# Miniprotein binders against Uncharacterized lipoprotein syc1174_c, part 2

Target 1, 342 residues: Uncharacterized lipoprotein syc1174_c, of Synechococcus sp. (p08452)
Amino acid sequence: CAVGGYAGDALPLARAIASVSDRLITHPNVMNGASLYWPLPNVAYVEGYALDRFAAGDWQLQPVHCNRIGLLLDAAIEPELRIRHQQVAEAAQATLGLSVTAAVITDAPLGVTLRQADSGSTWGTIDRPDSLLRAADQLLKAGCEAIAVIARFPDDPGAIALQDYRQGQGVDPLAGAEAVISHLIVREFQVPCAHAPALQPLPLDASISPRSAAEELGHTFLPCVLAGLSRAPRYRSATESIAESIRPESVDVVIAPETAIGGPGILHWAARGIPILAVAENRSTLDLRPVDLGVPVQHLQTHLEAVGWLAAYKAGLDPAALSPGDRRLSYLNHSVQQATSG

## First folded at step 7 (miniprotein)

Design c6 (from L3b with V24I L73I)
Fold by ESMFold2-Fast, scan of step 7:
Structure c6 (fold): chain B 342 residues (1-342), chain A 81 residues (1-81)
Amino acid sequence: as target 1 above (342 residues)
Amino acid sequence: SPEELKKLAEEIAKKLAEELGVKIEVFVEVDGNRVYILIYVDGKLYFITVEADDPEKLAEEIKKLIEELLKKIKEELEKSE
């Protein structure tokens, strides 16, 4: 299988790589509406903490037929908006056949606050993380195997970062806090978890970027979250014997942006001697070049080359055979032209 | 580097924990072009997420945000009765 370092809306790239791999493991992006209309049956969405534990060799992934999903609702959500999400979950059960077996409302508002710096950096607080974890624990004790979280985010008091994102500039200012929420649950309980924000509808903006428009037209991506969680592999200790598990040693290739290769997860894979495809066209703000760390990587210019590399590798070919240049023998004792001896 | 930033955050957290007698846990996660720093203090979570074009500026920005977070944490704890 292959592990990729994709941004949240990289579905075309994920589709291309998935088409030439037995299985693709990637960062969570279950909010992408296209996942319901273009299902990727060989793609496993794994939350960041779980992916790091997998890369470190501490966890293995157990494929499932279907998870019983618990719905966790922030007490801060207004009654009307809460009912909207309840109806969405019920509709997903009725029309997609998913198992959403229990719901809880947190015993206190989670109290999410968010502040954006001019650079696009996000910082904030969660006042009641204990309430989040208690609600998750209740769902798990009721037999749920995965958790969908709906947290109420306050007004963005700056609004500039959100406006920039809607115009195709910068990053989603909510993504950091959303990732934190699911990370807390996965760290504590070792279960699949994904989140969908509870937001009021935004006004129409004719100049909105296509990427942002795609997200806003869905109003709620809860069905995608539920669909993703229904098939999300369970996290098991790597020491357990499980028949159909995906083990860290079964990872064949890691694909990452060239500038992000020094991240902790990538370094774990490098230590295992797994081929790392460092892609130059993949956009990243982390400028930690592989050459700076001495990490053995295959430098590629485009994701199309990465797809071709993976296809050749899967076919049992040396990918270098499909690259320009002569292939010549290397001698362990000597590297000499026309060597002869009796 | 992420490891150096984690060590810096943990050192600051250790000093704060000793001064105020509270439990502090620190987590650092890298996700492509973003760094997450999570500081759990006395039942409340403080977090930092950063995205920057320049790795040198990224480290400087994280240090500044950690210092701001430290100040906010100290103020809130001192308001306790």
Scores: ipSAE 0.498, ipTM 0.768, lowest interface PAE 1.1, mean pLDDT 74

Design c7 (from L3b with L16F)
Fold by ESMFold2-Fast, scan of step 7:
Structure c7 (fold): chain B 342 residues (1-342), chain A 81 residues (1-81)
Amino acid sequence: as target 1 above (342 residues)
Amino acid sequence: SPEELKKLAEEIAKKFAEELGVKVEVFVEVDGNRVYILIYVDGKLYFITVEADDPEKLAEEIKKLIEELLKKLKEELEKSE
């Protein structure tokens, strides 16, 4: 269900795949900005923990027309920066027609810290996860249906991983902490959640990667998070009887990087006998190859092949029929072939 | 695999509970190209996110970070008492 390994990297790909599918379910980072710049009515934004629960058969997705969004602000955010985020939310309501119905400030600074290892791995802390969950609960009791979290992240432009990311290498060092924050809320409350870090502006870097520039200069900023959450499907127990739901049993095909096949979501789909398109061009750093795991997959070299495969499959064709080669009948008994030679 | 992630979470939780003498909850999940580990200790959340080119290096890096974090937590909890 997810394609592309990095935030915003797969936006054109998501659009292409959405054009040849009835419904595309994707990881939050893949859809980052798509709902704002290129509305895709058949694409569902599903947070990572929720996507895993969906793949496991525990949850189903309920499509929505519009969610009432709650804005959760970390008490650690400086007053001026907090006002800026408030104005962004109000601007999104005024110019995009989004419903941001309540805001709360946490009752304690969340205490987000982040450290980086020489390997590029990161670790960190959230001092007050209880304060985060209390604020989320307050928004839900006020009638909010989805939550946007703004947490104060440390300002560290000198970090090696951040410098590598700014130059188009490695992973976003902030992405891990962001994923943790949304995971906590989704796991506890089963509601759509997305996050945006509150940061002071970083110094100008003329050689910055276009990918990093898009994030730092506000191209994939709070309005994109709010737009995505406005249409994010609600998470419901698979045991509930719900009209117009998307169930894991209705998933027809999964597209994933060749190296990511060993992830929990992918393994659940493989166990169900669902075709898995393992794309070599869409690389991840996890070397969990199908040949090592015994997972049945269709190996493809490019995303264009994946789009073509989906188009053929949706049309009721065997996608192999579109590949060059002589496809001859294979008999399960040899006597029929021998009889036709006489 | 899901079984390997669950086993890793259980091993980490057991080790931290044993060494720190407090209740510990651990969650392990794959998010895109990353493995992240969530460790709740005494109401505070500690997290680790890892990405590596091969499974052997990934396992070694996780083990290294877990041991480093456990050492820091032992020192921190001793100071808070």
Scores: ipSAE 0.576, ipTM 0.844, lowest interface PAE 1.2, mean pLDDT 76

Design c9 (from L3b with V26I V28I)
Fold by ESMFold2-Fast, scan of step 7:
Structure c9 (fold): chain B 342 residues (1-342), chain A 81 residues (1-81)
Amino acid sequence: as target 1 above (342 residues)
Amino acid sequence: SPEELKKLAEEIAKKLAEELGVKVEIFIEVDGNRVYILIYVDGKLYFITVEADDPEKLAEEIKKLIEELLKKLKEELEKSE
C-alpha cells in the first residue's frame, strides 16, 4: 500500500478496480482490513516475495476454497497476551468459519527489535530467525497450508515515528519488520504467510487520525490476517501442471505508483509487453521522477482514471478514444502518398 | 545485477566474519518496490528495508543501505561487548 499503510486504507480503490476486472491480485498490506470488513471474491492476496516470483514467471497461483491456517506464536509473548491471541483465533473460527488447525509456540523468543527509521527505511533485529523457521516447518508438517505469525514487537518501537503515525503523518513503524517476517517464511517454504504484531494496548488518544484509529480500535490485526489467509492462493512452480491455476501469462494490466516503475516486479511485467498504468502519488514526499527505461507505460494522474482506463480496455475500446481530441492517421512513410494507382 | 549484488554481499560477509570471528551471511533482495538487506551474524538477523523508487538510483541506494546497516550493526555489537 502506497498510501498511508493503514488497515483498510485501500478498500475503496480495491473495490473500484475489482469491479472492472475479472481478478485483482494485490499485496497483503492493501487487503488485510478489506478482507475482514468487505470481502472481495475476485481479489487474491499474494505476499511480496511471492508476487515478485509470480511476476518473474517462476511461480503460478493455485486458487483454494479454504486454507488450513497454522498459528505461529512468538515465545516472547506474555502468557496473558498469548491467551488473548488464542481467543481471537478461536473467535475467528466460531464467527467467520475459518480453519485454524494447529498452533505452535516458538522454541525460543524471536527477539524482534525496531530501531529508529530514517527516510522511510526501517531497521531492526530478529535474534532467532531459526526458531521462526522451525516453528513454521512444524505447522506445515502438521498439514497447515498457510501461516499466520504473531511476533512480540516492542510496545514503543519508535516513539516519534509512532506518534507521527498516530497523528496521520508518516509511515507505520512496524511495516518493515512485518514484511521481513513473512518474507522469510514465504522464501523458505513457498506458502502464504502474513504477520500480526503482538503489542500491549496503546493509551487512548482522542486526536488520532481516523485511519490510525481503525487499526487501534480493532486491538489486533489477527482477524484480518486470518481472513486474508483463508482464501490466499497457494504458490506453485510455474513448471507444474496445476488445474485451475492463475498463470503469469494471464495477467492483462498492471497498476502501480509512478515511483514504483523502476522496481524489478514492474520490469518483469513490462518485458511481457503488458500495459502498465503509472498513477501519480497523491502526496509527493519523494523528490524523485520516473526514469525512462523504455518501459511501455500509461501515465495517469488518479486512480479514478485507472478505473476508467480498465473499463475501456475490457470493453474492447482504445482508452485514448475516451479522451478529448482527434486521433489522426499516422503514416509509416511520410513521403509516400496514401492513394494507389491502377 | 543479481550476480553483482551476490558477489558484493559475499565480499562484505567475508570481511565481517574475519573482523568479528563469527559466521556472517548477507542477502540483498529486491521484491517489487522493496529492498531487503539481511545480515546474519552468528545466527542473529539484522535487517534494513526501504521502498525503491528510481531504477537509476537503485544500485546507489542499495550500497547506501548496506553501509548504513553495517554501521548500525557494528554499533549494536560493540554495545553488547
Scores: ipSAE 0.598, ipTM 0.846, lowest interface PAE 0.9, mean pLDDT 76

Design f1 (from L3b with T49V)
Fold by ESMFold2-Fast, scan of step 7:
Structure f1 (fold): chain B 342 residues (1-342), chain A 81 residues (1-81)
Amino acid sequence: as target 1 above (342 residues)
Amino acid sequence: SPEELKKLAEEIAKKLAEELGVKVEVFVEVDGNRVYILIYVDGKLYFIVVEADDPEKLAEEIKKLIEELLKKLKEELEKSE
């Protein structure tokens, strides 16, 4: 799960978890930036809708060495800005060795708008979802295996919310619309998809948080998307016979914020009986939120404890063995046990 | 449950169709702790993404956002001609 919602926030945690797991499956938004600076070969980038289908047991993941990526460009993008994204894709091919095999411009402007409510919820529009899906279909018929979408977003989407996000507060106002765009394509075509918004460059902010600066100044959105998509596993029906696939049954542990343990995705994992590590949402405060009875959850205070738990588990140890205190036998019989001097 | 999400989609579709006088198709889908409400009106997609931490507040947040969307849709229809 994303920590703080920035790529830079997640990298130390992702590196630590990746070092103590055979494979880490995580949301692309968490890892896109990290893939440029610290490649993690055992990390799989899976879009949210696909991750839910995987958790539900409907889909399995097929690892790849390299996807042929299709570049989908919104007709609403101005020529100069379109050339910028074209050059970024070509630069990624030249310097990262990625395969961007085809590009298509939608047959109509997509008409993306968005607003953010006070609660952090997002709402908006896509005028031409049909044009989006036709363009995606063209790329897939041309042999593309993953799709990078560049949609023209409003230059001032929730000005206050965006400024708050740049200062390290609140949620990314673009995240909801981006998720909808990739969700539509993944739902329709069952292929890896990620979105990079086409925006005019944001103004210089001397007080920008280091986390936001990592996203805006350290890299452009499109190279992160392309790097993530190049190694993203393909989505296959769970009913297909595939020799080397990642099946939901092979998932050993789920790490999630405590606020997520009531969600359907987590409930799918709980139903499978696998350990769920619920990490405190706010590392600076006590989590006093009640949890539902019957959900098998291991509550942890810190990410360091989650890493330690995983390391012990991977080593074949009961993580409780590394905690202070002796472990005693539990008798199934109702016999009185008396402590002996030792 | 899938049945509850389908029922919610049907309720939203009926309310919007009655208020707007047009055909409305609604999908309600879940992704982790997010609820996606996808509303198609005359080929155009309107979306709502709710990230309510508390399931008890989810219904109230959805209701509020649907009312705000309905107001915007009525304004757009009135201005179209």
Scores: ipSAE 0.641, ipTM 0.872, lowest interface PAE 0.8, mean pLDDT 76

Design f10 (from L3b with L38W)
Fold by ESMFold2-Fast, scan of step 7:
Structure f10 (fold): chain B 342 residues (1-342), chain A 81 residues (1-81)
Amino acid sequence: as target 1 above (342 residues)
Amino acid sequence: SPEELKKLAEEIAKKLAEELGVKVEVFVEVDGNRVYIWIYVDGKLYFITVEADDPEKLAEEIKKLIEELLKKLKEELEKSE
């Protein structure tokens, strides 16, 4: 199986990789982008904390036929907006055949706040993480197997980070808060979890980037989260005996943008000796010199090279054999190698 | 490295716990040139997301934001029940 779909990756890349792999394990954001419009049946929807635990060898993934999903609603959501999300979940059940078996409203407003520094960095708070966890526990006790969280996020269309993101620059200012919400639930309960923010509509922007427009027009909203969670593998301890599990030892290749290579998940894969394909096509990098992971990293310029590399590897070929030029034998005893002039 | 991230989390937790006199838990994750820091202080969660094109500026920005957070937390605890 392959691991890929880190921040900034898009459905076309995930689709290409999925076509040349038995399984692709990827972050929810990749699937949420368009999973309702182009389903990928061999792609596993795995939250970031769970991906790190899987890479570390602590967890294994249990494929499922269907998850019963619990809907967790922030008490801070206004009644009209809350009813809209209720109707969306019910519509997903009616039109997609999903199992959304229970809903709960937190016992206190979660109190999500966001602030931006002049540097473009963001920070914020969640006032009541305890209320979030109590609501999750209530859904799990009701028999839910995965949790969809809808938290009320602040409305600030004038924020610089938000405007930059809408123009295709920088990062989603909500991403940090969204990640921590799912992280808290996955860490505490070891169940699939994903978040969809509750927001008031933003003002029309005729110059919005196509990727930001896709989010605002509905490609990445609650139904995509529910569809992903419906077949998300469950997280089990690596020490458990489970029929038909996906174990970290079965991962053959990790594919990531070059900007992700320093991340802890990637470092765990590197420690296992798994080939890491670092794909360029990223205009902004922090690295002023190459990062040394102590293991081989294949630096590739395009996504087409990554797909070709994986296809060759899956076919049992050394991918280097498809590159121009002859490859010469290397001797382990240097005295013989020196005599042959190379 | 994972060890460096753990050490950074421990340093932040120790500094905040010592200054505030309360229990503090810190988690640090990295994704490329972005650093995510989650801080539990007295039952409330704070998060910081830092992104910079220069590693030196990244370290300075983290330090600056932690100092700003510490100031805010001292004010908040002073008025807390």
Scores: ipSAE 0.434, ipTM 0.769, lowest interface PAE 2.1, mean pLDDT 76

Design f12 (from L3b with Y36W)
Fold by ESMFold2-Fast, scan of step 7:
Parts: sequence; C-alpha cells; structure tokens
Structure f12 (fold): chain B 342 residues (1-342), chain A 81 residues (1-81)
Amino acid sequence: as target 1 above (342 residues)
Amino acid sequence: SPEELKKLAEEIAKKLAEELGVKVEVFVEVDGNRVWILIYVDGKLYFITVEADDPEKLAEEIKKLIEELLKKLKEELEKSE
C-alpha cells in the first residue's frame, strides 16, 4: 500500500535499500511492475497477511529457486478479456522463463463489488468466496506452489474516489478488494498469492499522477504479479526446522513512512524490539505528535538518510558515531566517583 | 493485540447477528497499516478495509463503517423479500 495516497511502485527506493541490505522483505505494492525491468535478487516478495504472520513470529520464509504458478480466473471475466490474460501468462513463460503450470476458471462468478467511503476507507463484497477457495484448492492439488488471481472488478468503483487517487490523493479504491482476495487464499492455504484486476481500460487522464500512471500503463497488472510470485518465498510454520529459511529473529531494521508509525502493522515489529526508521514523506513544517511504541524510533527526514543509516549499521557502526559530538564515558557508580573527588 | 482483535470481532458479530437475525461470522486481522474486517453472512463475504495512523481514529472509523454496512445489509435484506 502506498502511504500518502500514491501508487505503491517505489523501485528507486527499493533499489537503494536493497543495495545496503543482505535481504529486503517487502509487500508486492512496493515493487509492482518495476520488478520486470530491474530485478532485485535479494528482495523477497511477500503478501501482506504473510508479512504480518512473519512479523508476529508465527511463520518463517523459505527462499525458492522458482515457483510453479497457478492462474485463477474469475468466471465473471468476459471471454475476450480472459483470452488476453491467458496470452499474458503464456507470454511471461516464453519471454521471462516463468512456470505457469495450470489454470482454473471459478465455478461461479466471484461477484466482486467495491465502494469507497467518504473517509477514503474501502468496503465491498465477494458474493462467492467459496468458489474462489475451491479454484485455489484445485490449482494446489495440481502441483502449483503460488497462485495468481484475476478477478473481474466493477468498471465504476466510485468515480470520484478513483479520480482523487489518480491525482495523488486518497487510497487506491481497488486495493481493499485486491488484498482481501489474496489474503483469503494465503490464510486458508499458506501459499504465496497475489491479485491482478480484470477491468475495462480506465479513461485517459492527461493530468494523472506519474505514480498512478505507472500502475495503470505498463508497470503493473498480471506480468508484475507473475514475476513476483515466481521467486516469492514459501510460507512455513516457525516451529519447523527449515534449512536456509528467513526467520523474524533475523530482521535487523524496519523502515516505514512516519505517518505509518501509529498504525497496527508496526506494533508487531515494535513488540519484537526491532529498530524502526520513521521517514518523513512530506517536508512540511506541521506539528506531528509522537507515538509511544515502547521501542526506539529513529525519525528521519529523507529516504536517503535511511539508506545512510542502514549502510552504517550493516558495516557494524553505531550510526550516531558518524555524528560530531562529545561522547565521553558515563559511570554507573557515579556516587563512588563523586566520593573520591570531593 | 490478538486478544483485542478477537474481542472486536466478537462485538461486531454480536451486533450484526442481533440486528439481522442471522448467524454472522466476523474476523478482524491486520495487514501492514490496514485492519481487515471480514464478515460472512449466509455464505457471502462483506469486507471493510481501514487504514489509520492513530488507534483512536481507527476505532472511530471502524465503528462508522460498521454502521454504514449494517444499514446497507438491512436495505438489501428488505429488497430480497
């Protein structure tokens, strides 16, 4: 999800952080279609529910060489659009070397509806979640290791809210339903899953935000999902003895937008005692109230400072040591020192 | 906390079940900065996604959206009769 209402494609930031990290774990929305143009071998593509289970200490991540991907198609998709998505999957196999090994059409239209509240929050419905889960089960029984879902979205998901998002305001009105679909499958089957919406082309907007344009015009959709899922780590119980797994105990630092520090997702990392780098998204001089998380939070102005902090930390340096200042010893037995000097 | 999310789910389920006269299953889960409220009514899923930077604002927004959903569900139930 892009905090601040912009599209989630943040490849320049992901590249910079990945260059100073042994491993970067991130939500699909951070890399989007950018992963097709600039692969990052040390970045792990992890769905939000799985990322939360990982942070909570319930799951560990098992790196993979390549996943066999199943394609799950909503029966509500018109034949022409369905053929287009089939061709995209076949093209990804031919040009990117991905394994899309099976496809299933749901046994009923999923019936996705979506509405934006005045507050910018999203609500909606899925008429047939049972049909979604049955299709996913069929793909897994056929040997698929990750699932790409294509659900038919309404062509008018709240025109005003959509226009606000396209202009860089508010939250993507599609994001709620998209994440619910993948969340349901990950929760039920503990398998990597991501969604690409099927909808009629959005109308041309000459003034669209560049970040929103990147998601709509070639940087996202099914190819991005397939590329990400191809190398997505598998989800395993933290109680299992897995060689070469990524465990939540091995996470050194969490980087989050400053506006996200009070949010529920950060609380899992705070509870684990992980250092949190809070980066200001806007350089406006507005008073922000600090949130007490019970752990140290480093408030930084820019992502460049976060990269510098990580580089110092990775090198085994206390980042504070790079700042000028008087760093004299403090004695725990100060009373003894005072007694001998006076 | 997991206990707080479970309690919220139980409160929502009780309120909706009492108002609609049907069995309701509710799950409240976290995904990054978002709270998912998943409501199953007669095999159909209703979902609410809330994103907020303040726990008090989050609770108020959830309450507002549940009220809006309840109104919508009552209208749809009347139409299906």
Scores: ipSAE 0.565, ipTM 0.840, lowest interface PAE 1.4, mean pLDDT 76

Design f13 (from L3b with F27Y)
Fold by ESMFold2-Fast, scan of step 7:
Structure f13 (fold): chain B 342 residues (1-342), chain A 81 residues (1-81)
Amino acid sequence: as target 1 above (342 residues)
Amino acid sequence: SPEELKKLAEEIAKKLAEELGVKVEVYVEVDGNRVYILIYVDGKLYFITVEADDPEKLAEEIKKLIEELLKKLKEELEKSE
């Protein structure tokens, strides 16, 4: 059975949810920063556009033993930095047994630029999206089944947003552009895709957050991407007859942060009538505005409660039965209704 | 909602195409608490990603960033004329 959701950014949370699920489907960004350190065999890595197509009922997921991965390198990467990423991919192949079968360099620099707004919004450009797609096409024609993209991102050692992220605060300023790059390939070719940025090493910071340090260990981002892509399910049309596929009809529960409840992916799941677990983001002040999804939404304060809810559900229990208080019968043919007289 | 995102993409595309006199393709997607706006103009991709934590600020931020993009694109196209 498939249990889908936006599990947050922490591998411990994904591990806890995976332990009480037959299968957990989650966005690669949830796992890419840590998947090398603790692989989870029942977790499916699905890119955002593909998650939306899956939720909509347009695509199904085909489990795989191993994908042949293509390495796509931005022509904008300096020769020494490019060789470093090539060596990282080859090291991951040699030490982890991954299948990285081909590499291509784009026929033009991709021209990635980005800026961070005060609100935390990111905006920018990709000058040559056509070059990105041509390189992807070459890898697929060579027999690759998943694509790892290495794009040259701007160096910005003085950015406050980047410093905040390194101290465990705020959002990764690169994450938006990274998601755009993989989205372009998944939308065009319907193959698993993830991105790892190429940028110069950041200055040493003795007080760096342990979470950020794990992600910044000497270009270890690429091995995490490759490990995730190695077992990422393939995207197939829902009209195809495929043995042992994961279909959206097999999803039992969706877990999402409360801020995501109004998004299109959630609305597709709501249309299927499955339970949605809306988890508070551990904020002291909650701005919970009602959203009419037409289906049951369970509002929870913590991810630990979500894990408990899933364990009860999987055991065949009504999770409400584990809450304090006795529940009484409701009679469908016996009601006392108040009528408005005018 | 999916319909609201599609409508937003169509409105942005129409506004940009009318003001720039060129073909514009716009896509809007949500991933968790982030909104992604992808704008293709003359083969180049412009993107905007916005955190969705505050709906009122989200709409204001999108409008602001679209206006900044319009200003930049108009200047580039006028130079090419």
Scores: ipSAE 0.560, ipTM 0.824, lowest interface PAE 1.3, mean pLDDT 76

Design f14 (from L3b with F27W)
Fold by ESMFold2-Fast, scan of step 7:
Structure f14 (fold): chain B 342 residues (1-342), chain A 81 residues (1-81)
Amino acid sequence: as target 1 above (342 residues)
Amino acid sequence: SPEELKKLAEEIAKKLAEELGVKVEVWVEVDGNRVYILIYVDGKLYFITVEADDPEKLAEEIKKLIEELLKKLKEELEKSE
């Protein structure tokens, strides 16, 4: 198994890695565009909190054929926008054959607010997290196995950060709040969960970055979330005996941006002795200086090199054999030849 | 380490609870290069998400964000009075 898809990763990377691995585990954000346009049957769609618990050795992943999905709608969503999301879910069932078996509207507006600091850090509020969790509980009691959350977000959260992101700078200011919403449900109920924000369209900007334009068009792109959740593995305790589960011990390699190597999540994988491929071109917008934590990593310049490394490894080759330069024998004891060489 | 960062964030959140004079519950989790701090104050959730490559800068950023949150909460309390 390979683990990849951290901040800054693009969908083409996931496609390339999936083609040279038996299984790829990655974040929902990496896969949202691919679930409809380029299906990847060997990719596990795993929410961030669940991925961290998996890395820590606390959870294991149980592959599924198809999840029954519950649709959770924030009471703060205007009636017209709510009906649009209902129609999108119904369209996904009709055209993609997904199982969206129940829907609930929260018993109170969730009250999501969002602010971003100059550093790219996000802070905000959710007025009624209890209402979110009660709605999730209702869906699970109705037999749902995964939850798609549609929360009403402010139309212009973090105005300066949002404008920077629209012009191809910085990070998505919504990503942190979206992660918190799914995190609350995954932490409480241990089920697959993903979020799609309900937003009013932003004003047209002819100079917008193509990446940001794709995301803005995707603010109602619920089908991608539903497609990902339909085959998302279930989260089970690592202490349970489950046939054909994916365990953290089965992870062969981790692929991450070079700037993430000092981060908390990667340290779990390093502690297991798993090879970590640190890719320089996949840099975050945060401080570029990596910390020296003594983590054993393979430093690579490009994602193409990471794909090549994986292909060699899967073929039973020492990936170093594909790098320039001759490798010579190293004796564990001194021979006459080695003792006299300087 | 993740455990050290969680303990640091928890200590800062405890100081926030003492300053506000109310009960505060805090959860700290990590995901890749991101740290989530979830603060429950009177049933309302305040969240902080921080991305940082340097553990020392992460601690400073968290402290700065906690100070900003404390200022906002004090303003809200003044309005209530």
Scores: ipSAE 0.547, ipTM 0.816, lowest interface PAE 1.3, mean pLDDT 76

Design f15 (from L3b with Y40W)
Fold by ESMFold2-Fast, scan of step 7:
Structure f15 (fold): chain B 342 residues (1-342), chain A 81 residues (1-81)
Amino acid sequence: as target 1 above (342 residues)
Amino acid sequence: SPEELKKLAEEIAKKLAEELGVKVEVFVEVDGNRVYILIWVDGKLYFITVEADDPEKLAEEIKKLIEELLKKLKEELEKSE
């Protein structure tokens, strides 16, 4: 599910869909750490690379009661800012009952840089990805089952792109780099991972978009990331025998923006005969034009129709039966079909 | 498609390896509405994230970003020698 990038932007939609499904599997970006403010017990947060591996049939998801979380801190973080993040993790453990069992400071500054292109796209570097992976390995060897990464990001990651995002236009310039960091750890170690950037406060902007303000003013923050990771399903090889697992074969329906049909994840679901609900209202900024991939898709105009479709399906109804129009029987026996004509 | 993403990764890796004279590994993935290009050079990771509303604009934007990255990589390698 590819929806907006603002903190909590997709929570009303996720709540509606979760209310009519046994389980909702969604990208962390959809919830954007807002799960602390409205817990959804049947929603599983799966990192992007892991979601792709799940769709491909390579991985299965193991539900958990509680993960032991490791806190990975970039050596580039200033002492005062590092202590702040440490106290936030300790506070989350004390007040929310989360298991944050170990912390490691990387053995070298990670060297995260971000640059803006004239088009508004971002590119950047991680000078020491080896240091990131060594720190993650230390946490896993200490018994951690999920990793929260706090990397020091530049305070001005792209003045124009950041200004556009603050005014409710464009995308979060940090989100791409955050996805890359968690992707590296998930790919290497096959464990749940999420990132929260270490940044200095931005200047006050009286005209800021409410969605951007929610993120900048702490309506979402590190404890939301930790809360999400505490319940994130573990990633296991599809070849392992696990009693209570979520397998790609058990997925009943996929909801995606109409413009995202044709991506590799969607193609995996289509190949398994899983109904794909393509929602026109849920527009993606990446316009993936139809390339006639032969994908079976149910086209819907609104999110409300998707919720209605799911409710009917869950109730044991053919959703098409609730739409105007008659359905006719398909006969496998040619002679029976001829008999009906006289 | 996954095959097209692999081909793009191979083309980028070949171009950068020829220009820089070093081993380059490239990984291209799509996640929702974004394209991620991860480039490994001498143990460092370079990344590009792109969103676009038109496939032709996406290809042109990636090409421009790769050229800009190539310029920066040449400067970095020159200083390291």
Scores: ipSAE 0.499, ipTM 0.804, lowest interface PAE 1.7, mean pLDDT 75

